# VHH binders against Type II restriction enzyme BgcI specificity subunit S.BcgI (bcgIB): the designs that were tried, part 37

Target 1, 341 residues: Type II restriction enzyme BgcI specificity subunit S.BcgI (bcgIB), of Heyndrickxia coagulans (Weizmannia coagulans) (q07606)
Amino acid sequence: MNNLIKYSTFLISDLFDVVIGKTIDGNKAQRNENGTPYITRKATRNGFEFMIDGEKEKLYSGKLPVITIGNETSKPFVQEFHFFTGTKVNICIPKLDLNRNHLLYITTMIENATKMFSYSYTINSTRLKSLKILLPIKGEEPDWDYMNTYISKILSNMEKNFDVQQNDGVSDLRSLKDLSWSQFKMDEIFSINSGVRLTKADMKPGNIPFIGATDSNNGITEFTSSTNASFDGNVLGVNYNGSVVENFYHPYKAVFSDDVKRLKLKNYPNNKHVLLFMKVVILQQKVKYAYGYKFNATRMKEQIILLPTKADGTPDYEFMEQYMMRMENKVVGRTTEKEAD
Below, E stands for the ipSAE of ESMFold2; O stands for the ipSAE of OpenDDE; V2 stands for 0.75 times the mean of E and O plus 0.25 times the DockQ between their complexes.

## First folded at step 11 (VHH)

Design g3 (from d76 with D31T V98I V100I; framework vhh_8dlx_2; at its last look DockQ between E and O 0.01; V2 from the best seeds 0.00; counts 0 for: pae O 17.0 > 2, unsure alone 60.9 < 65, grease 27.5 > 24.2, placed apart)
Fold by ESMFold2, look of step 11:
Structure g3 (fold): chain B 341 residues (1-341), chain A 124 residues (1-124)
Amino acid sequence: as target 1 above (341 residues)
Amino acid sequence: EVQLVESGGGVVQPGRSLRLSCAASGFTFSTYAMHWVRQAPGKGLEWIGEIYHSGSTFYNPSLKSLVTISRDDSTNTLYLQMNSLRAEDTAIYYCATIEIEFDYSGSYEGMDVWGKGTLVTVSS
């Protein structure tokens, strides 16, 4: 059985009703930790700014889930709760009853369509409605089952890894304050391997994640059947350009842009929990690169990070692993509780 | 409300030393890495250095010998000691942090938190 996936283009306005959210200005947005999500044109973190109280008439209270995307930022995000919006936030409301997984797949394809064809391309409502995205098909229609199954399988695989790790072998309960910390060069801790350039012209559609220099969607900017020397898995993908040091863990096999470095631990088996601890440690460096500290290949290898240490001064990988298992247990509990309600 | 308030700026003679303070409130200061950043007239922002919750410091190599960053978690205060000040050190000095939590959903970037800055003028 030969199960080749075929693709076709689809117009956003054929799939979604696109409306502008009813604006609450940021200076009038009264913060309330028990309030309602405030979604802005922010290009990161699901568009989320903070929780607010707002006028009920301005609440997006329609069908869920939906996609939000700011006019200028072109970063699409899936929203599963009703929300208020800041200025110039588009709400893409599916014409069909689509689930979160369908929309997660679509957000990746929207981002690809906007970034791969124009450096200066910005979204507005008119351009968004006329945007064409590449989707897998069955016959003439989008293959919704394929998209759902693919995303569900990735998410389920991640969740099963959480479940397998939950409560197993957690014996180190020290807080971060009580640890010894030491400086290490990135080159001491990681093998750092370059991605390989793969242009849109050379890329063929498929089901292999392509990792680009993005700050969302776990780094996935495209799905492709094209491979090259960067084909790899169980790595940390760290942005080398653009939003420097933004990074994601990739348990699955993927192809990596030349804008993303693949990191593996040198002196410890690659381990999901240790790499997720390292993700946060690396992100602590973001402020310096945002403000005048230029990044280059030499500086990535020489970048100092601070890690917990054992009494002999070596990195405490076991602590890092156990700490993130504790954090995973909290996340898995929150996820399962949300799904139960 | 998360706040950072710089103080200790002013006019100082070349060759003198100056200690800046950053008072923090509205968050658990002791668990955050803190940064100093400056902006000279007509120039872009320049990262000075950082201090981790452990007390470990990292500096911009061009400034390493001239600055010392310290913190006092009991008073929620960040410090910048600057020595042998020169006219080129005239700038607005900001303290900053980034709010990132250790969690498995770690795609949330958080929000940059900045003070309003304190002006240091190095002038004869």
Scores: ipSAE 0.038, ipTM 0.516, lowest interface PAE 6.6, mean pLDDT 78
Fold by OpenDDE, look of step 11:
Structure g3 (fold): chain B 341 residues (1-341), chain A 124 residues (1-124)
Amino acid sequence: as target 1 above (341 residues)
Amino acid sequence: EVQLVESGGGVVQPGRSLRLSCAASGFTFSTYAMHWVRQAPGKGLEWIGEIYHSGSTFYNPSLKSLVTISRDDSTNTLYLQMNSLRAEDTAIYYCATIEIEFDYSGSYEGMDVWGKGTLVTVSS
């Protein structure tokens, strides 16, 4: 029986110590894939920009996990590793011992809270500290157990869509620089299928994610009970209209708008890690289309991408998978010395 | 069925006071924290404040000096006292509570239970 959960308002400053990042001197910092995550105010990729070597004094090495929130984007992200960041990013440090699930729940409520205000409401440090969020309660206190359980269930359901057998371990420790890279056309690598037009007027409410050409919320713009020929899962959705080149991996079944192309691997089993690798590869092309060059379906098919290759000239899918597994392990704090990139 | 019905809205002159009421039915009112929210024409929603089941109140800092929330659990009624009304206080005022249903299938619904709202117009 779904129990009715009661909610109350809590002040962010009551739950978190809010601090800002330290300015990184660009002259003293350099990109290094074996370095430390640089978290910025970007609204995507959990705020992750790239790996860097920076001054130790500028590193956030405090309590983990924390929530980072960019000033302009107001997007909250859970961070589970030490990181560099700037002054335009707020770091919310829990006053209590909260786990990842608690913070994930809270990030959702922060996003909801910002929606309760005008779209022009920008969260700066002062406003963030004064922000009220709704949380489930037991008595007058947040129900931490409920939040934990709630998120655990969501994650568990998501994991069912992943081939766990493919995640049995990391054996490839090569770096990106150790590889040979070759050019491939996207249509050589992917089966590219179109979404289907489904207007809001024709959309019935439901529980199926509808994927639009947006750059946020994993591409989900609506939830519908309406299905069509675009109904698909374990696929990379790439925008060719709207937020062009932006793309998201969908382990779950979803309906796709006509502004989104569905990409699946032609010569390798679709899986989370390879497709996430491909996501990053495709995003590298975004700059080409940022200044008015239209990313249409034809151009998408002919788009050249660089991929790591085996000695025989074929894409090294196994490496891609292993690499992304290492990255995932690192992000979730499961990195061993043997798995460290 | 859970129902909230706001009342007490209308046209009022600047500087005047107004008290809104929210009648609750279909749930155990005394066990829920209740909220007031408003929406001005052409603007987004603005949170006004809440009152716990214990009677403790929390307010939007921007509105704290101008509003008082109270409740009467014996009559299942929520109140919003507004003082020194200004033109910018013109809005539809809503009372609300929040419930969430979780489905283990991965689906979840956050249900905000809202009244239909009551219009407050502050004009000279």
Scores: ipSAE 0.000, ipTM 0.205, lowest interface PAE 17.0, mean pLDDT 83
ESMFold2 (binder alone), look of step 11: mean pLDDT 78; pTM 0.782

## First folded at step 13 (VHH; framework vhh_8dlx_2)

Design d81 (from d78 with A33S V100T; at its last look DockQ between E and O 0.36; V2 from the best seeds 0.00; counts 0 for: pae E 7.3 > 2, grease 27.2 > 24.2)
Fold by ESMFold2, look of step 13:
Structure d81 (fold): chain B 341 residues (1-341), chain A 124 residues (1-124)
Amino acid sequence: as target 1 above (341 residues)
Amino acid sequence: EVQLVESGGGVVQPGRSLRLSCAASGFTFSDYSMHWVRQAPGKGLEWIGNIYWSGSTFYNPSLKSLVTISRDDSTNTLYLQMNSLRAEDTAIYYCATVETEFDYSGSYEGMDVWGKGTLVTVSS
């Protein structure tokens, strides 16, 4: 009757054959832009360094997709093309016929599991094979359909944020330079609500985005099944610790760290275009907090921001909305516009 | 190529005034907000204030009565006027532009350009 998702732990070695890649030394990796991907243990850019020529017997030419994970970096990446490897790169080859979305879900769980070790944790082939990850189940088996659907929805939402159709009704074409601007306290503009602490001990993996004080991945630092009073959506999440004043718009519901404030407009409908304008305006304050000006939760209410105004001195929310619709139209027009007959 | 070059530093007596300049090139100066930041010997960086493309200014409250930031978009020059200088104002002074673009798809990383700094020494 109720669609409660159950979870269980699984060993990596139960799900994957784990092998170490046949090393091409970085000193011997001959660059060739028309060659084959060279995957190393680096923690960024999907492990990718550059394209190389290499000896064919060192190529990983087996089943795809697979996960690569470097011993010291412990960062898992999904690889969809054959590749050469640098030193100490593990290749996790699924025992079942799994797709990209299944592996993306699993990489998230691997990252969560490795973050539970706070000391000089390094992952090697032995530790990787014995690593336990938490996966949703159907009966006693991993629920592959759930994982695929979950990732598909996340990826679809990310695409929609970049590929929306142009909006009709844009009529205000003024440049930012031609406007009147005035100073406002943030508490004049926003209702500001704290996040709620969710400790690592209480945080269980799941499918609800957890928003932390980071500067990347739309603020998502974890996926959790745990909820608290911070569960909210259609907000601007603004950091006041960690990456101070970094902020993201969250149309979806999420759980928010106590290092992140949730902001909604007080005097205008809580509108995504206006909030995205506000995101940039708040980021203009980054320099002072990065360089010795201390911030605390009370000071967020007192933070001064600069906003465009109408002739009567009040914020011009309609302009802010119109401006961001124009910016949205520029993205759609340049990247994904499709002419109809 | 984006470049910021500060000038006008030097040795100045306590109680005197000094005006620093920051010459900008390689970008549309009039579209960007500009900042002044300083670093005293043995201290961390201290934000002085900024000026928006609109001409609006914000200041570190501890310095507000002592400094004035202005800009001349026709010469691509940012200015810092400092008055009633004290020994604790001895520092390297930097100009910077650090700004996220106003676009819908929003990158967190905007232009982050700093000048080389100009040394101001306040001594008798």
Scores: ipSAE 0.030, ipTM 0.557, lowest interface PAE 7.3, mean pLDDT 78
Fold by OpenDDE, look of step 13:
Structure d81 (fold): chain B 341 residues (1-341), chain A 124 residues (1-124)
Amino acid sequence: as target 1 above (341 residues)
Amino acid sequence: EVQLVESGGGVVQPGRSLRLSCAASGFTFSDYSMHWVRQAPGKGLEWIGNIYWSGSTFYNPSLKSLVTISRDDSTNTLYLQMNSLRAEDTAIYYCATVETEFDYSGSYEGMDVWGKGTLVTVSS
């Protein structure tokens, strides 16, 4: 008997103390790689803008983890570190001792709740406090164990499908401007494969990420047990419908919507760092397609991109990899390097 | 503050050429790609083309033969050369840029910046 999970409605204010971030001028903030995360109302990157030095008085140094929600984006993110933020960001502080998994589950429910209201739903602190979300219950209380287990399973499945890559040491310290750049067609650089149509009606619940043409949550729109010919990993998923040109690297196995193209490198081992570099390169074309130039499969293949090149005219994949490794090291705080931009 | 100011628009006869300029300020112009976009009356925005910080150019295929984009980093100026103008080229022309940064996530973080536009009217 598939024990039907019961859900109940909870107010955000029942579960969280909601506070507004302190004002910080991000434009005046001094960037410091060894500083503190500056969280903004961004709908991407978990709200992370950059690392900064800021006034201690403006630092959120309270209970962790918390959920941040930008007013305009209404995107919830779990924060596990102390951070700076602004007045346009709500900080949801759990009233109970909740872990990351609990909050991840809740963020999903928040997103679901806000999606019901048009993309125009601006969530301020008042609205947020009154927001109702559905949570699984045991008795009359949220089933925290269920939520934890659910998220754990998802993460575990993702990890199992994760392509483990070893990072080599940094040996290339060149900046982007130090290189020669050449034009390449995307179909010269990438094998481009289509996703497969999978409707919500045909989708069975599961733990496999389903990648839709969204601009958030790393492209993950659903979790499913349904697989199809699009089942793939270590791939760059590029949207050609919906949030056009938006793309995400997927180190894990996922199912891809027909609105998403799967890109893999043709002439270089498919790897995280190069694909992340390519992600940015592709995103540089977003303006082109955002303003009256239609993005489609054909145009994607023929799209010319600018890549760093070696002396022989081939793409400098090694540089791309090293460059992104340096970026990773900066973010992780492994090394302090000269700004490469 | 990042600012873009278009100039060079006006009334021109069909078949004539026109060069538009975009003056940039408030950012390191030479580090950014620049775009031209236009909006004809009653129509949506149309991407014309762009020039990378490297100097490489890309164009809308529908306009490629008619337009040339260039830049002068010493004067922080973007240019759009238009040749053989037609009535259909009547539009407000905008220059735009995106302030972006490479990061580990591979995100394209930045802000779209637009000029106020300059009107080009092609009329006999």
Scores: ipSAE 0.037, ipTM 0.506, lowest interface PAE 2.7, mean pLDDT 83
ESMFold2 (binder alone), look of step 13: mean pLDDT 82; pTM 0.832

Design d82 (from d78 with E99S E109K; at its last look DockQ between E and O 0.01; V2 from the best seeds 0.00; counts 0 for: pae O 16.6 > 2, unsure alone 64.2 < 65, grease 27.2 > 24.2, SAP .677 > .668, placed apart)
Fold by ESMFold2, look of step 13:
Structure d82 (fold): chain B 341 residues (1-341), chain A 124 residues (1-124)
Amino acid sequence: as target 1 above (341 residues)
Amino acid sequence: EVQLVESGGGVVQPGRSLRLSCAASGFTFSDYAMHWVRQAPGKGLEWIGNIYWSGSTFYNPSLKSLVTISRDDSTNTLYLQMNSLRAEDTAIYYCATVSVEFDYSGSYKGMDVWGKGTLVTVSS
């Protein structure tokens, strides 16, 4: 007997709750490489723009995985992590407990259903809810096992046809103990620049982060429209006073208190992941400087740090980058698990 | 749960040596720099020194000739060897490290992890 796959049409609204994301305007999105994915209506890169900070109330923190689809682009993407959205991004939340492969199959069928329309076809929430897609069935219900198996086979074949890459792009898996390490003076590795005093009384309200010597909120103690010579970005901010040696990466432009030093790499382009590796190395000194070994500007410049090295004895910045990408992925997974509770 | 437990304290006569241990659990010990800190009665905390995952050590200059820090990554144990003990070395001795974690704001944050301390009394 032939084991033919039968198909039937299903309404998106029968399978999904469709909501529009709570908008963060791209012009107001505060980029933060340690933040949360910002999903827009773009038709590429899974809808992903960059990582941002945003108000928790605007975060999509519900059921995962889901499908995002922008009104103008009509391009569906599966999202496996919680995210913020840009303007006019629909979120299709499965009514059933569906997995990534089920949703990947469904995105393909959404694309089939929409690509037969003219360029002017916009898929708003109303049109999306009434959209019919063709799915394989078993009896009268969608054949979820068939869809899962079908996608699994496709993905397995694609993985065989590429060089083995980790699905997050990380290829260097060495542990810290397997590396060569050498001593470097911080002044050899970083340009170290002071902040500039700006008292709260002299601040005008605004949207520019002000970085103080605190141990929380990524160092942000105020938002201001006031600027001074400390206005800078893509730096590591290291506390000189207050919560000494605590430090944060600032991809965005900010104004820095005179209690915070701005560090940039001397011999490598500033890079989020390398600076975050340096953050960890510097934090290993926190006990020393916080308790009984007084900190001063000379001691920061003279502080010896241990860094991984290449065979020629120079810092292995490429390893540092790869290592922190690995660590970032681990933290994102923990955050997703915590938010699912 | 990250834990540090010191042991090996007690009463010891001046001029003698003592080795303290710090048992670590709940984290990958070999990835972290470890520190020793002490607090004499009625005094503030005094940093003694640290040891990195590579075995490199750094000491408070005032104590450098009196102490040796070592680690055994196979047993997740940090050691402090103290020689030629003096009455002024009477203190509670703590081991410590910094745990780094990603917080809700999307930033890495260092958290201090301390042992409960072990008392060393140098007296006759």
Scores: ipSAE 0.326, ipTM 0.731, lowest interface PAE 3.7, mean pLDDT 79
Fold by OpenDDE, look of step 13:
Structure d82 (fold): chain B 341 residues (1-341), chain A 124 residues (1-124)
Amino acid sequence: as target 1 above (341 residues)
Amino acid sequence: EVQLVESGGGVVQPGRSLRLSCAASGFTFSDYAMHWVRQAPGKGLEWIGNIYWSGSTFYNPSLKSLVTISRDDSTNTLYLQMNSLRAEDTAIYYCATVSVEFDYSGSYKGMDVWGKGTLVTVSS
């Protein structure tokens, strides 16, 4: 009996209570690194904007984990921490006790359900509630074990490909304001390599992430068994077409679209924390290209970015690394504390 | 080889009806939800609707009153009935599959297969 998992259709409203976030005045919200995540309708970074201090009454402090979906982006993200958000973000609260893996699976299915929609298609709360998604079933019920195993396997495979460099202890406690910043050209900082064109017709299904010029799902648009010269890992993928300037760090091996440039550090060991720092730096340039200025390959190389610098005028990679480590530790620390409660 | 082939497109006058077909081969058609998508000239892809293996349908709210999706699993054929066609319905129409498979002993498999499309031109 071909152990093919059967799927069935479920309404989002059958699986989730959908509520709208409470509006916070972003202008009044004070950024605080030790604060609470502010989740917005962003299609990237799991919806995360920055850490803030906000009014307790506006905090989502309910059941975790949940899925957030921005109305305009229709991108679902799993949230594992209490957070602030806005009215343009839907919070999907599981009716059952679902774990992170379950929700990750569901987010994938939500994306699959909506991926064929044009960018003009917005999912408001009403539409979201009526959205039908496919889920694997055991009998008449969702196969939660299957979903959990499925996601676990994917994550495990990704982790195996990521050499977790031993996090050196945090020794640099400087703030961004404490630093000198200098201008650098991107081609001074990065080796910039192109992706390779791989059409959908030529793409075979597989388990290798294909990175397209999207602003969501960490750039992953497909999974393929087809590899080419773009096959690479531990790289920052930057879009120069499509969702321009959007970029994602890929610790795992992936295949890259010709619309995506692969960036690696030239003068510093390529590592997660520095590249994540660079991700943010590069994103700051997005506004420049939002109004018709084309972000082509040539311009990308010549793009000026501001980086923390040492006294000798060189980029302070160590600071960048330490800073991102601190940020990561804060996030991880919060995760562990909540699991203990 | 997995293949979808759309047919039935052509030039039609406004107000008329048209039925498109999509012939599936190379996979177990009855196990998959099928979708119709269109792309008008100079515009992005627009999702029309889908039909599940159970026969249940879901439509784009903007098009629901004008379209009906059906399937015949015995002939591996997907259908799109369009009524009261307008000039704005001019587009290439695609059928597509979306599937996710996981082998407990193996690897993740995603299937997203598209036909080549059939052109529908609505003109007086």
Scores: ipSAE 0.000, ipTM 0.205, lowest interface PAE 16.6, mean pLDDT 81
ESMFold2 (binder alone), look of step 13: mean pLDDT 79; pTM 0.788

Design d83 (at its last look DockQ between E and O 0.14; V2 from the best seeds 0.00; counts 0 for: pae E 6.0 > 2, unsure alone 64.1 < 65, placed apart)
Fold by ESMFold2, look of step 13:
Structure d83 (fold): chain B 341 residues (1-341), chain A 122 residues (1-122)
Amino acid sequence: as target 1 above (341 residues)
Amino acid sequence: EVQLVESGGGVVQPGRSLRLSCAASGFTFSDYAMHWVRQAPGKGLEWIGNIYWSGSTFYNPSLKSLVTISRDDSTNTLYLQMNSLRAEDTAIYYCATVEVEFDSGYEGMDVWGKGTLVTVSS
């Protein structure tokens, strides 16, 4: 049987509706970190400039995902969230219901097609609509399943490489002594949410981790299919009873015992590295509570921790993230060096 | 091997001062908070206070005016200064830390010195 993948050319305008985004000029864009993505002609960072407030009538609020491509830069990006656009940004809206992987494949082929022209080649809406790209086929139609599988395999390989090399991008090398530190109450930094009692008699068997107040197994004491109001993920689970102040990071969804508090950052998106920094900071209190300094709910909220700060006195979450990436890099680097020797 | 060794204990007259030392080895001392804990004869352990890598200190409120904790990262040494010692301060004094690594897979463990005896007696 034939194992070769066959290809044919397809016109962009046959696959996409191409429109120009409704422009917000960069000098009139009101920055707001809690706003909406502002996508421009830039050739880096997925076209993303910063978050803005903009008039609702200028928002791209249509079908997702889509491809954005700037006229002069000709760099295509997949957008999975609604956005505002700067000047001369084309939006390629798929005529079929295509997923992220299909669009990632197509952006690669757009880049390949544009590199066949002179270095001064630019794309405008007319040229984009008439651009032909090479796609794999099944019969005479694009082989969408092949494209999805191909991209899934590439992304799987990149995820493996990313897990090994995710800390290679560390740029902040300051030591802890070079920083400004300030004290913060725990309830200034975290929203602290109780678990919900779920007895073993009430648990149904399943595959969802149940988190108890233990010092081992990443806090997992059971697996259940039962859920309740404690069902949550991407949190730090901190023991309130049992092995007091012992704590674990849970990227996955789990159900939490009423002996474990779920902590999320109040003023920063939850982030593995920041929460692992917090894990260490909290554990520094373990000796205190083990010996004669009784723990209670009030003392957890009022527990003072020291955190690195920016010049304005707020926590330096970016440093905490960078520092933990650096520490994980030390672990990976030691293993790699030992294996290479 | 992580090791903490206290020294400076002994017999001292009431009202006098004493400085205890804790020599640390086998870990990056400057990255850890350090604690002092004591145990009087026949009593439970009592947390005295701690000191962070930044030099910030926290004390058991019952002892705050009696003690000062300091550290010297260049010599990997933790200190406890005790002033106006009383007979009630007779105890074994321990330094301690929680050995944790800044990584996702490490569980912290308590590390203790063997203690140094302080006897406050006339």
Scores: ipSAE 0.155, ipTM 0.625, lowest interface PAE 6.0, mean pLDDT 78
Fold by OpenDDE, look of step 13:
Structure d83 (fold): chain B 341 residues (1-341), chain A 122 residues (1-122)
Amino acid sequence: as target 1 above (341 residues)
Amino acid sequence: EVQLVESGGGVVQPGRSLRLSCAASGFTFSDYAMHWVRQAPGKGLEWIGNIYWSGSTFYNPSLKSLVTISRDDSTNTLYLQMNSLRAEDTAIYYCATVEVEFDSGYEGMDVWGKGTLVTVSS
């Protein structure tokens, strides 16, 4: 019995207290890796800019988790830590005791609601408060259990596919500056496959992530039960339309829009760390395509990237992997230390 | 504060050469790839080229023969050498960077200079 989930509309203001961030004095804020997250109106990286030391009075130290939404990007992100932000960022504080999964679900609904508005639609606090989102309901109330379960399932599936490769001991401690770098064409490094066009009208609701050419939410724009030839996982999805050059690693199985290319390594096993390294490498090319150099499939293939190389001139995939492992360990270490304080 | 400041623009005759500079401050210049972009009157932005921290350069194929990008990390300066200038090269020239921090795995912010005007006129 396909229990048709019923949806209803809810105002953001009914679910959240919406406040504006406090402006940080840039002259007083210092970058500090051991500092506090600075969340901006960025459409990527969960709004995270860098870690800073800031004035305590400017810190959001209220209820967690919350949703941040930049005015210009209209991209919602779940924040689980206290953070600094600016006046162009809305902080949505749940009126109820909602967990991360609830908020993740809601962020998806916010994105869906805002997509209906032209990319030029700036969401200020007033507009945000009046924004209506669709939520699953049990009776007349949001079905929080459903939302939680739904997100949990997605995350679990992602984790299962994430073969926690045993933290093999970091043996390579070289810095990026210590390496030889060489130029490679992307088609030399990657197998590049296209996504498939799937319109919203043809999309059936489901639990499979649909990857669109967005710069946020790890590229996930929808969840669908519709699969096609683009169904793939353990791949780097690179946008060639929309948010051009933006890219995300997908350890899980997903369906990809025709605006997204699927990149896999040709001469090395696809893995999280190497592909994450490649993500950063590819992002370095974003500027040239943002300003009049048109990014298309042909140019993507011919795009030259700079990679660490071994003495024999081949890409140093092992270094890339080890390097990203180190980075991951640092990030995890920092998160665990902060959770322990 | 991260800042880029272009200089060296002006009025030049066709066939002449010009060298533009971009002074960077507020970040570790040597760790970032730098870009040159221009905007001609009534036209959109055009990517010229970039230079990586390693010194490797990439150019717009349409401009490759006419431009050379270099950098001096000791002075935090980016350069654009333009040769055999034509009237069509009249534009505001911008230096830009995307802050990518490998060590932190963070994506940085896009930073642009205010631009410097180059006018090629006989």
Scores: ipSAE 0.072, ipTM 0.470, lowest interface PAE 3.1, mean pLDDT 83
ESMFold2 (binder alone), look of step 13: mean pLDDT 79; pTM 0.797

